# VH-VL binders against o27280: the designs that were tried, part 497

Target 1, 266 residues: o27280
Amino acid sequence: MDSMNVPEVLEIKRIVEESESVKTFIFSWDFRREVRPGQFVMVWDFRDEKPMSVSLIDPVRSEIGISIRRVGEFTDRVHGLSEGDLLGIRGPYGRGFELMGRDILLVGGGIGMAPLAALADEATARGMRVDALVAARTADELLFLDRLEAAGVNISTCTDDGSCGFKGFAHERLLTLEENHDMAAVCGPEPMMFQVMRILDERDVPAQLSLERYMKCAVGICGQCCLDDTGFRVCAEGPVFWSQELSRVREFGRYRRDPAGRRVPW
Key: E = the ipSAE of ESMFold2; O = the ipSAE of OpenDDE; V2 = 0.75 times the mean of E and O plus 0.25 times the DockQ between their complexes.

## First folded at step 23 (VH-VL)

Design ug6 (framework fv_marstacimab; at its last look DockQ between E and O 0.94; V2 from the best seeds 0.88)
Fold by ESMFold2, look of step 23:
Structure ug6 (fold): chain C 266 residues (1-266), chain A 119 residues (1-119), chain B 112 residues (1-112)
Amino acid sequence: as target 1 above (266 residues)
Amino acid sequence: EVQLLESGGGLVQPGGSLRLSCAASGFTFSSYYMSWVRQAPGKGLEWVSMISKSGGYTRYADSVKGRFTISRDNSKNTLYLQMNSLRAEDTAVYYCARLDDYYYFMDVWGQGTMVTVSS
Amino acid sequence: QSVLTQPPSVSGAPGQRVTISCTGSSSNIGDDYDVHWYQQLPGTAPKLLIYGNSNRPSGVPDRFSGSKSGTSASLAITGLQAEDEADYYCQSYDRTLRGSWVFGGGTKLTVL
């Protein structure tokens, strides 16, 4: 049988407090099951199961890290756990980022930096030059700065309130950055990603963007993660899409759908 | 042994269509970018198109943009080139090639398939 | 016309050294994009000979060497042998074509 579809109960090996609201939970992992940056896992707390991005992929130490922002009852319960406590993990699922060329731009907003931190590790390991634009509302919410610096990433920051780096939105800061990257990877609030994608498309920079949609099965059966206009399943054909693929998606950056299928504003 | 094998070439009228296939074996096809390169009789090599690992990013030479479509089916280890609105200048041997995503070289080539466009 | 310029032909006697040039521009070789070289024997598909300016794949004799300077690259063949008679192509990437893989026009090497 397919062991990828049954949660494996794993012990929390370490917890890293990334911010007041974000923790990274680290588990031992058998890398015969390959994991790619941009893929996700389903995290089960024995009551609910939610998709979470992989933020650390370390085959040398046989470890995987999953970064979780406290946003509701499920994540509140998980944040209350300690090292040695158990969680169910199934996956990985989805399509990860594809690297291209020798210089890459990462643009991350908030928790969207989680999958990009994993990608930064892979890019630097193969000798790419990595620039990262890290965005948040305030300085205290900027994620992974020390880790990115230790990896040799060139970091630019922006905050809505100006408490660190450029005062303003990620796409505004992007207009002031160098334009000659071989590719970009983008993850964060969807309105931000839409604006960033438009700038990157004008600059003819190949871009991949990681989407979030409601998920139930994670294996492409239930249809809850489908995108309008294409039928792409975020859990199977995504969550990472090239900008060329997203140009055919009517809903991207303009609205979202709740679990009942109703169009709601961003 | 790493191999690429093209098929689907032949004689076609101007304005016609052909679909080329490239069967891959001996490597993990889905882990590689792929490309098409062509060579007109007695002429040099001309890059035609490339496609990313997932198939979600493609590029085309200006000479074929809007007429040719590259695609792949990773479950069948097969690369495709749909050629529409063919012209006499499209006459060439078409090679399938494995594209390196870091250096941008092409390390594995098929034997080629001949496409002839003539009235 | 080819974005990368190569001489149409070169020749040399067995045992000699020949050099094949590849001249690009600031938008390709001069923008630090690597140069790769391919050998095409008569009636066969191209074969990767040199990549990343100067690296040899396994199975390529060390008498083939590559170099790059400024907007130009060079393939050198020492100890020329009759079986080296082939067409040789350089290849790079050009950013002014909205990202395009580009080949030189090819150089026919004749062993005298």
Scores: ipSAE 0.797, ipTM 0.896, lowest interface PAE 0.9, mean pLDDT 90
Fold by OpenDDE, look of step 23:
Structure ug6 (fold): chain C 266 residues (1-266), chain A 119 residues (1-119), chain B 112 residues (1-112)
Amino acid sequence: as target 1 above (266 residues)
Amino acid sequence: EVQLLESGGGLVQPGGSLRLSCAASGFTFSSYYMSWVRQAPGKGLEWVSMISKSGGYTRYADSVKGRFTISRDNSKNTLYLQMNSLRAEDTAVYYCARLDDYYYFMDVWGQGTMVTVSS
Amino acid sequence: QSVLTQPPSVSGAPGQRVTISCTGSSSNIGDDYDVHWYQQLPGTAPKLLIYGNSNRPSGVPDRFSGSKSGTSASLAITGLQAEDEADYYCQSYDRTLRGSWVFGGGTKLTVL
């Protein structure tokens, strides 16, 4: 067992309130341990452990950020923490995003924008042109807009209720955009990603999508995050997959497995 | 030293199959996109296929689509090209090349391996 | 047949300046994709000569230069030397061909 698999107890350096339900926890990070956008870490609050996407990678400040949405008991506890409090962090794990070309499209929904925000920073740092379609249910749930804008990202928003930007879903907004990109990165609700992927495939835009599954070990051993038919482990072969890979995954966009291993439809 | 070394070329009959390999050394193989480029005798360069760093994304020239399969084993620092249903027009020197993911140039080339498709 | 068009041959005397043109279209060179150049000496693999329209990799002499304008690119060789006798290929990317790497037909440079 590698030392990488032992949680490192880290002090919360800063907390950024991204929205009512999302906070970004910032930690000091030794960048001798490489981390890529799209990878995740296991966050341990000394009671439970959950996988969380890295949303900030700052080698200059030697910091990483983890954005967490309040959705349950674990995240409620974490959201109750303050700067200076401790969390266990192990990782990073999984396959991150690859960058290709000079023009990239980011399509994110809700907390799915977390890994994409990190990718946006990398892409813009490389000199790429970045367009981002940021989707949420309502305007107050749109994430990282100021950060993306500051990075030079061209932002398009869409909300279910029309409170900001395009009224409708991400894939609907995407249909109204005619520009093609060298590649796309997608993260959000799986039904959204499924629809977005279909559009991108029709347009011959190579796309990477970040999947969310129940992950227990994060090291490809327990099999809890295995995808049907392919045997892909989201924690090992993913969570970032190319659309070509996901085209072979029957369950994608259709159902997922719960902690008990039961199929749960989207 | 950064190096690519192709192997697996040879004589094959039309309709036959051949698998090319490309051994990479001197750089972090998994950090680069890779490509195959071929050159028919006395002809120009033709891009054949590309593969992403992880191997999860591939692309092919129309001339080989459905017949050729590019793959890679990052643990072995090796790139592969499975060629099926070979045709006479596939006769060429096949080069593996390291592909830049931003500018889309190929900065490292192997010496090439000759594939001859003939009856 | 090549997506990018090059003259089949050019020639020059030692010390002269020669240029090799590479003409594409709005779907490749004109679509803000860079042009790269490769030198292929007889019996050898291609070598990257120019990348990103005008950048020289380490080891490439200053007498080689590249430029791009509109849907065309050009490779210029000044102070032509005998060792410059080779085939030269331009290369770009075409997104309308399902995203294909495209080469010119190649130009044989003869040093007289």
Scores: ipSAE 0.935, ipTM 0.962, lowest interface PAE 0.5, mean pLDDT 96
ESMFold2 (binder alone), look of step 23: mean pLDDT 93; pTM 0.955

Design ug7 (framework fv_marstacimab; at its last look DockQ between E and O 0.85; V2 from the best seeds 0.86)
Fold by ESMFold2, look of step 23:
Structure ug7 (fold): chain C 266 residues (1-266), chain A 119 residues (1-119), chain B 112 residues (1-112)
Amino acid sequence: as target 1 above (266 residues)
Amino acid sequence: EVQLLESGGGLVQPGGSLRLSCAASGFTFSSYYMSWVRQAPGKGLEWVSMISKSGGYTRYADSVKGRFTISRDNSKNTLYLQMNSLRAEDTAVYYCARLDDYYYFMDVWGQGTMVTVSS
Amino acid sequence: QSVLTQPPSVSGAPGQRVTISCTGSSSNIGDDYDVHWYQQLPGTAPKLLIYGNSNRPSGVPDRFSGSKSGTSASLAITGLQAEDEADYYCQSYDRSLRHSWVFGGGTKLTVL
């Protein structure tokens, strides 16, 4: 029996309050189960199970961190837990980010910065120069700034309300930034990612973007995470896709799907 | 033992098509970027194309863009080069190579497969 | 005409030191992209000899060394041996669409 498909019950070792709405839950992790930035886990609170991106991959301390934004019933329950409480974790699943070159741009919106923080750690560890554009609605929602700065990441910020950094959207700030990167990694609201992807494609910057879709099985069997026009399964062929792959996908940036599979505008 | 083995070369007429294969063994194929490099008889090395680990990102030399397609099947540890609309100047030994994703060197090379485009 | 320029040939006697130059431009070597070197023995595939300007892979003798300055790089071979007779290629990266992975034209080393 493959233990990857059955939740392992783990104790919450530490909780880091990243913002008023985001907490990082840290678990001991046996790295014989390899984890790569951009992969996700299914988090089970003994009632429901949701996909969450890994934000911390620390083989030295044998820890992983999972950052969760409070947005509804499941995440409210998880945010109510304390150190020592139990959660089920199965995974990791999905395709992670692939690094290339010496100079990477990260563009993260809101909680989308979580998998990019893990990627930043890997990129800096291998000697890459890392620039990060960190976006949120307000300054209070900018995530991981101290961690990124301590890692030597060069940070630019933008907020919708102008409370920190550039006032405006991530793609607008991107137009004013240096164009000379070997690759980019993007994660955040899909409309933001679509706009950022277009700029990066024009600049001939190889880009990978992490998508969110409804998931049930997480192993590619049920088909609930499929993208239109390609048959790509976000849980198996993604969640990270190259911009070249997404250029063939009509739905990207145009609509999303609810749990019943219905098209819903962004 | 880390190995790359090309196959599928041969004689083909101008305008024809040919598919090259490169079988990888002795390393985790899906963990590496891959490349094709060619060498015309008596000439130097010319980069042809590259492909990312997943196969989702590809790049081509201008001389082959629109005519050649690089692909990979990670379940079979195999790299491919589909060559269409072949021209006499495509005549070369074609090498597959393992591409370093940080420095951009090629550390493992196959022995090559000869493609001759002649009428 | 290659993007990276190498002399077409160099020669030396056994025991001598020879150098092979590789000259690029501001869009590759001068844009701080590394230079790598390959040895191609007659009738064989290329073999990585030097990477990252000056690093030797396992099995490459320390009599092979590389360096880079400005838009140029150099491969030096000391204690020249008969088996060093080969073609040598430099390689770098040019971010432009036309010249992403670029090789020099090659240098034939003759051991006298």
Scores: ipSAE 0.797, ipTM 0.895, lowest interface PAE 0.9, mean pLDDT 89
Fold by OpenDDE, look of step 23:
Structure ug7 (fold): chain C 266 residues (1-266), chain A 119 residues (1-119), chain B 112 residues (1-112)
Amino acid sequence: as target 1 above (266 residues)
Amino acid sequence: EVQLLESGGGLVQPGGSLRLSCAASGFTFSSYYMSWVRQAPGKGLEWVSMISKSGGYTRYADSVKGRFTISRDNSKNTLYLQMNSLRAEDTAVYYCARLDDYYYFMDVWGQGTMVTVSS
Amino acid sequence: QSVLTQPPSVSGAPGQRVTISCTGSSSNIGDDYDVHWYQQLPGTAPKLLIYGNSNRPSGVPDRFSGSKSGTSASLAITGLQAEDEADYYCQSYDRSLRHSWVFGGGTKLTVL
């Protein structure tokens, strides 16, 4: 069956508690269906459907992981599920991250580390050197540190309150790092990504950024995730964009569209 | 068989424009970075431009920046090079090449297409 | 003029060993970017000969070898054969040149 039209009902194989507000749900996956870091799936709890990033890709175990932050009614219901419970999954959708070179910088904020964790696994498997700047409001919200460390990633942490690592924001920490990389991948709050992108552009570091927008269809039809001026559909042309592409997107870092299509400032 | 086939070369006057195409076959085109490399008659190889898998990232040699545009259509397995404001020094055989994204070498080359810029 | 420097020509008799040097700088070869080599037979497109400093693609004879040290690389051809007469180019990457793929000026190898 075409995964674009019909969700596959999958059993939650395992649940990993990443933090107080983030859980990773692990599912068996048929890897005849390719999935790339940065792509997303639509998660259906038989009442509502939401796009979620793939945070784990394990061809050896034939598993994928979806990390979900508890932020609303849908995610609250999902967080109430247990191993053995069912969810509908359709996808993957969207454009994932590309890898370039041998040295990569990952900059992630909060749940934005989800797709980057998957990318880290791929990059390290390829023999790349991976540096990761992991940012969160507090130490308790830092995600995937053990996993990244186990993969051989060089981790720098940043917290708003200074409870772990650098006290401040990701872009501020980035300014203190002098090393340049072959490529950077960025995912997190859009204001963070905006500032990080500016720094990377100044340093002439090729960068990819994963955007978050309201997505309804995930197949580029409904237009709910269209970016102003460019017509980019986050679900089709994204969610991963190169900084060169985002430079054409006026709304990036400035505002987003809500479900009603209204402009909402960040 | 993995193959790249360039087309679109020809004679053009200075200031003119030309669009090159490169048809890819025998491999998953969308999985590879691509590049254009040119060679002036009797001269060496010069990298011209590169494009990412998705097409969202491009780079150009200083000699062509602002005049050339690299693009791709993955649905057609085709790489393009739009050349504007052509100069005599742009006269060369233009090769499309498959670019390795890790080591940064070019492992597959087309036969090349000749571009001649002359009055 | 080329970012990477090669001798314009080298020559050798059949059966001999010849080496082609490729000299870069700290911003390319010295910046831990690999050197690759291409063979271009007369009237043909370049062919990848060596990648990753010393690796041979399938079909490339053992008599071709590459090495890298510091800011320089070298292509060695042992047991020189008539069919080896060609132009040889080294190639690397230079991030400081706004992320450019850089070639040597090429070396014409003549088999005497």
Scores: ipSAE 0.937, ipTM 0.963, lowest interface PAE 0.4, mean pLDDT 96
ESMFold2 (binder alone), look of step 23: mean pLDDT 93; pTM 0.954

Design ug8 (framework fv_marstacimab; at its last look DockQ between E and O 0.94; V2 from the best seeds 0.88)
Fold by ESMFold2, look of step 23:
Structure ug8 (fold): chain C 266 residues (1-266), chain A 119 residues (1-119), chain B 112 residues (1-112)
Amino acid sequence: as target 1 above (266 residues)
Amino acid sequence: EVQLLESGGGLVQPGGSLRLSCAASGFTFSSYYMSWVRQAPGKGLEWVSMISKSGGYTKYADSVKGRFTISRDNSKNTLYLQMNSLRAEDTAVYYCARLDDYYYFMDVWGQGTMVTVSS
Amino acid sequence: QSVLTQPPSVSGAPGQRVTISCTGSSSNIGDDYDVHWYQQLPGTAPKLLIYGNSNRPSGVPDRFSGSKSGTSASLAITGLQAEDEADYYCQSYDRSLRGSWVFGGGTKLTVL
């Protein structure tokens, strides 16, 4: 295993433009280091290091894909890179999604669809029926639709502005969908995840949700990714949690913490 | 070889508590859902509880809900069943079983440990 | 009390064929949940015999077979042998009442 703080420098093999603001960076990967959907990697651009979701896990081609939304200085620099350029990657880290049953619902908002796209590939490969509710602000921001359709996933879409599919929020669309799934996996803006979790809990659908928090070490030492009430570390006990685990976490859906530890509203 | 080995059974009075353990070997324990199944003397099999790979999701039969707690320690390859407020009808052989996450069958069973509730 | 109904006993002579039924409801077998079968020899733990309605695990002889139709399932044993004398349980998942794993009451097979 690699040193916890020493990334492996990898060449960008291919770049896929998923949307105007999201690119997937594909690397060759030695699958002796197993990667599970819902795990994350730390991406190092030789100046800064940020956690990023794995969106493609392809042992047959020996490839992983990491999807990155352009939201600030670090991600702007990474989006400016080309095939052949280098990035540091350490990981994978965290707890991935667990599959259960034969019928799974995915609910993804924005970049939250990245780990769910990887999960969809695994679920369809094992013969599960996969329904995906893909949400975004606008049609142009809906991610992975062609890939999900090619995998045989049943897609429902919603957009805040109604430009594609249902007009409204993911949880509103969910109320109009079939209720019978063996499990659900949810990733997206935390307010969306809270509303979706409430509906799924009422329906007795076992749900796993992927949380985002500030991370430094990614291995549970520094404490920066801790959830208030429980002491859970998002990088070690998460980022994927069961809804049963999150029911005891009062900060969920209410606030997050900045790097200085201050409470910040969603 | 793949093995499950229960321990902790015994005699206990009604209202008492008992903790069962199940040691797993020969497979990657953290990659599997696990379950407890019991069998009262001369009776059939009854599912008791299940637990997810991480331990973060648990489910119980109505007959034990609120009294029994399933847990696991993946670093020790061990499954547990904490049984509180025991009743005579809890008297059974308790089996640890590996639970398939797709088909929902149980493919690996321990030898069982006997729990007797009487006074 | 079993959610799945099995006959309490069946019997057959060596070499013959026996069938054990398992009847469920629309909330388990009839809700597309698979049926699995277990053999429990006297004094031993159950052993998985058939899974996913009709699949045989490695090491189970092909004289054991399973099928499912509607809300019912069946285990067939051909070429009956003395060592087949055991209790047999069917098992499925029941979606009602928050969902649970459910077993049949068991069928004692006697080889005459």
Scores: ipSAE 0.794, ipTM 0.897, lowest interface PAE 0.9, mean pLDDT 90
Fold by OpenDDE, look of step 23:
Parts: structure tokens; sequence; C-alpha cells
Structure ug8 (fold): chain C 266 residues (1-266), chain A 119 residues (1-119), chain B 112 residues (1-112)
């Protein structure tokens, strides 16, 4: 098997507290191994392994960042780590975002902003105009605002409780925005992405969406992340999909499969 | 050397089908958007279709929408154009072209393959 | 018929300066999309001549220049040479056509 499938034990170089529940772990990275926004890595804490999106790609500093939301036992352990501690990292895996055009819209919800933040950096570096709609339940859960602003991104916020920006959901805010873009990148709760995609399709804006599914092998072998009807493997053909591809995926926005393979509604 | 080479052109009757291929060499094929552009005899250039790097996104001119299908096999460095329900007005030299994803120009062109739709 | 409008023909004597216009609309050139130019010699495939309104790819002589203003673009050829006899096409992108790559009708340049 390719050496890339063996976890590399890396020292946590820095930890950035993005919010109460989200931390970004920064590692030194050899950029001879190419990594693209939208790709993910498997993070190994020597007990369990979970896929995590790359949220920072810095070739100048030779660093990558992985943003992790505290949601369970694994992430609880990881959040307990300190700078200097070790994690196993293998990857990157999956299909990342493609950039097209000169004007791009980013729509992110919660931790979904992680891969989009990395994409924003790439897009702005290319000289693209980047608009970002950042959504969260509350103001304190809005992620990467300072980073995005520093990169020159035009930010629009929305919160469920109206504590910051537009009161409502991302798709509702999007409906109030009239400007079209050359391309959109979307990542967040799947119900959000589903609604956003519908709007973008109506507007004939090509969109890429990053899906989240239970991934075990990350190399397209185990099939646990397969999408119904199409057989798309989120770890191999994704996690980034074009809206045209997702239009063929019946389960998208409707249900997902749990670790046991059972259908669970969103 | 960066090169695109079209094949598959020929004579076909109206209503018929034809599949064009474009072999790419000299560059990382999977890193580029691709397009088909056609030119009817004695006429100008007409964009036909485009495809994203991964192949997950495609776009077509209204004149061919529903009849033509663009696809690619990155493992074979090949671009395809499946043409169905061909019409006389589809008669043209078909060029495959490498498409810039930022400026939207086409910087590499094949020599083209002639498609003739006639009874 | 073409989304972008070019004169069907232009001519000039060797050594002269000729210009080819490309007129679009607010939905393409006017929407801040770049204009590109292609040269097509007789019996050959098109070749990128100018990209991004005014940039020359490697190998293109500096006697070729492009410009864009408003909803129009222009290709200028100075020091016209016999080998410049060709068809020239402008190209841009039009968002109103559900996002389409659009070409001008082409201009046949004759060197007298």
Amino acid sequence: as target 1 above (266 residues)
Amino acid sequence: EVQLLESGGGLVQPGGSLRLSCAASGFTFSSYYMSWVRQAPGKGLEWVSMISKSGGYTKYADSVKGRFTISRDNSKNTLYLQMNSLRAEDTAVYYCARLDDYYYFMDVWGQGTMVTVSS
Amino acid sequence: QSVLTQPPSVSGAPGQRVTISCTGSSSNIGDDYDVHWYQQLPGTAPKLLIYGNSNRPSGVPDRFSGSKSGTSASLAITGLQAEDEADYYCQSYDRSLRGSWVFGGGTKLTVL
C-alpha cells in the first residue's frame, strides 16, 4: 500500500481556539504532498481515527490546519491535547474544491466553514473576488470571521437567533442576495446545503458541495460512505461534489447512513 | 510538448450518432477544464461544451443541449463528446481545447476532426 | 447572430496598422469578463493570440496588442506583415446565456 496510507505521527505545532467548541490544530507539513481545499485527512489519536477537513493550507509556513468540532468521545480527547502533543495524520484524501471564474460565493454553516476557509485563502491568492455567507446558530459559533476578513473576503453573516447579521438560515439569507457568482462552494449541515443548492441551481450558478458521511477506510474500499443509487464514495469521488452530481443522489438532503448502515433522517 | 489530438470524426446521416475523442499529452490533463469548439465550413467559431477538471460539472450550448454529452477519463487523458441526434447544422470541424479556469480562454487547441452530417 | 460583433473583414498594406473591433454588451464584456483573441491561419486551428484583454502568450509578437473599454474590445496589429493574413476571433463569457463562452463572428484580415 502507498506510504500515504500510513499515518504520520505529527506534533501539534499550534492550537487556535476558533470558538468554544472548535479548535484548529496546526501541523508542519511537507508540501511535496499536495493538499487541496476540500480534501480531508484521517486523524488518529492512537485509539480511534476520524476524517477531518483541512482548514488551513499555508505553503509559506509549511503548515496545515485541521479544525475539529467537539462532538463526541474522540473529539473530546483531541480537544484535551496541547501544543507539542502528537497525533497521527494520514492523507490527504478525497476530491477537493475546484475553482472556476473570478467571483466565488462561499456558503458555510458551522464547522462547514473549515474547508471553505482554506478555499477562501486559495481563491483570494488567485485574485478572485470572494463573498462568504457564514452561518451559525449563534454569534459565538461563527467561525473564521477574522481570518476571512484579513484575506479580503466580503462577509455576510446569518444566525438562527439573530445575534449576528441576518436572523435566519443561510438559504434565507441567500434569497435576499441578488448578486450572482461564477461559482459557489457550500459546506455545512446537509439540510442547509440542500436548500442552498436549490437556490443556486435556480440561479444557474455552478456549485460544489462538501458532503459528510461516515468514512472508515478513506480509500474507497470499505464502502461505508457510499451514496445510494449512484454508488459514489464520499471518500473517493468526494467529499466535494458538483451540484450536478448530487442531483443524481437521492439521499442527499433527505437521509444518511449511520455506522451500522441504517438510514437516519436529517 | 503540450498537445491535443481529436479523432472520431466522419460522415453520418441525420439522426445518427458519433463519438469524438481528444487525446491530451504534455500536461496534467486532470488539472484543466476542457472544452469543445466547432466551426462549420466557412463559418466562425462556436463553443459547444465544457467540462470541469473532475468531470462533475458540464455545460452545453443551447444548440446542442440534450443531444451532446461531454465526458472525460482522466486516467486515459482523454476527452469525449458523444453526439446524438445529429443534424445537418452540426456539420463542422470539432476542436478540443484546454480551458483556463480563471480567465476563461482556450490556450491549447487540437487540429480538429471533421464531422459531416448528410443524407 | 454572434453574441460579439466583429467587422467581417479588414485590410491593410504591409507595414500599416490595422484594428479589429469586438463589440459586446453589458452581459459579457460589460460585465467585466475578459476578452481574448484568437488567430486562425488558413487551414489551421485557432491559436490564442491575446488573453485577458491585453496579455500576449509566449511567442506572440509585440506588434499585436489588445485593449478593452466598456462593452468593447479591440485588437491592434502594427507593422502588418503578409503572414498576418488570417481570421481573427474575439471571445468572452456571457452570464446571461446561463454562462456561455461566446465568440465574435470573426474578422478576415487581408494583407494587400
Scores: ipSAE 0.934, ipTM 0.961, lowest interface PAE 0.5, mean pLDDT 96
ESMFold2 (binder alone), look of step 23: mean pLDDT 94; pTM 0.958

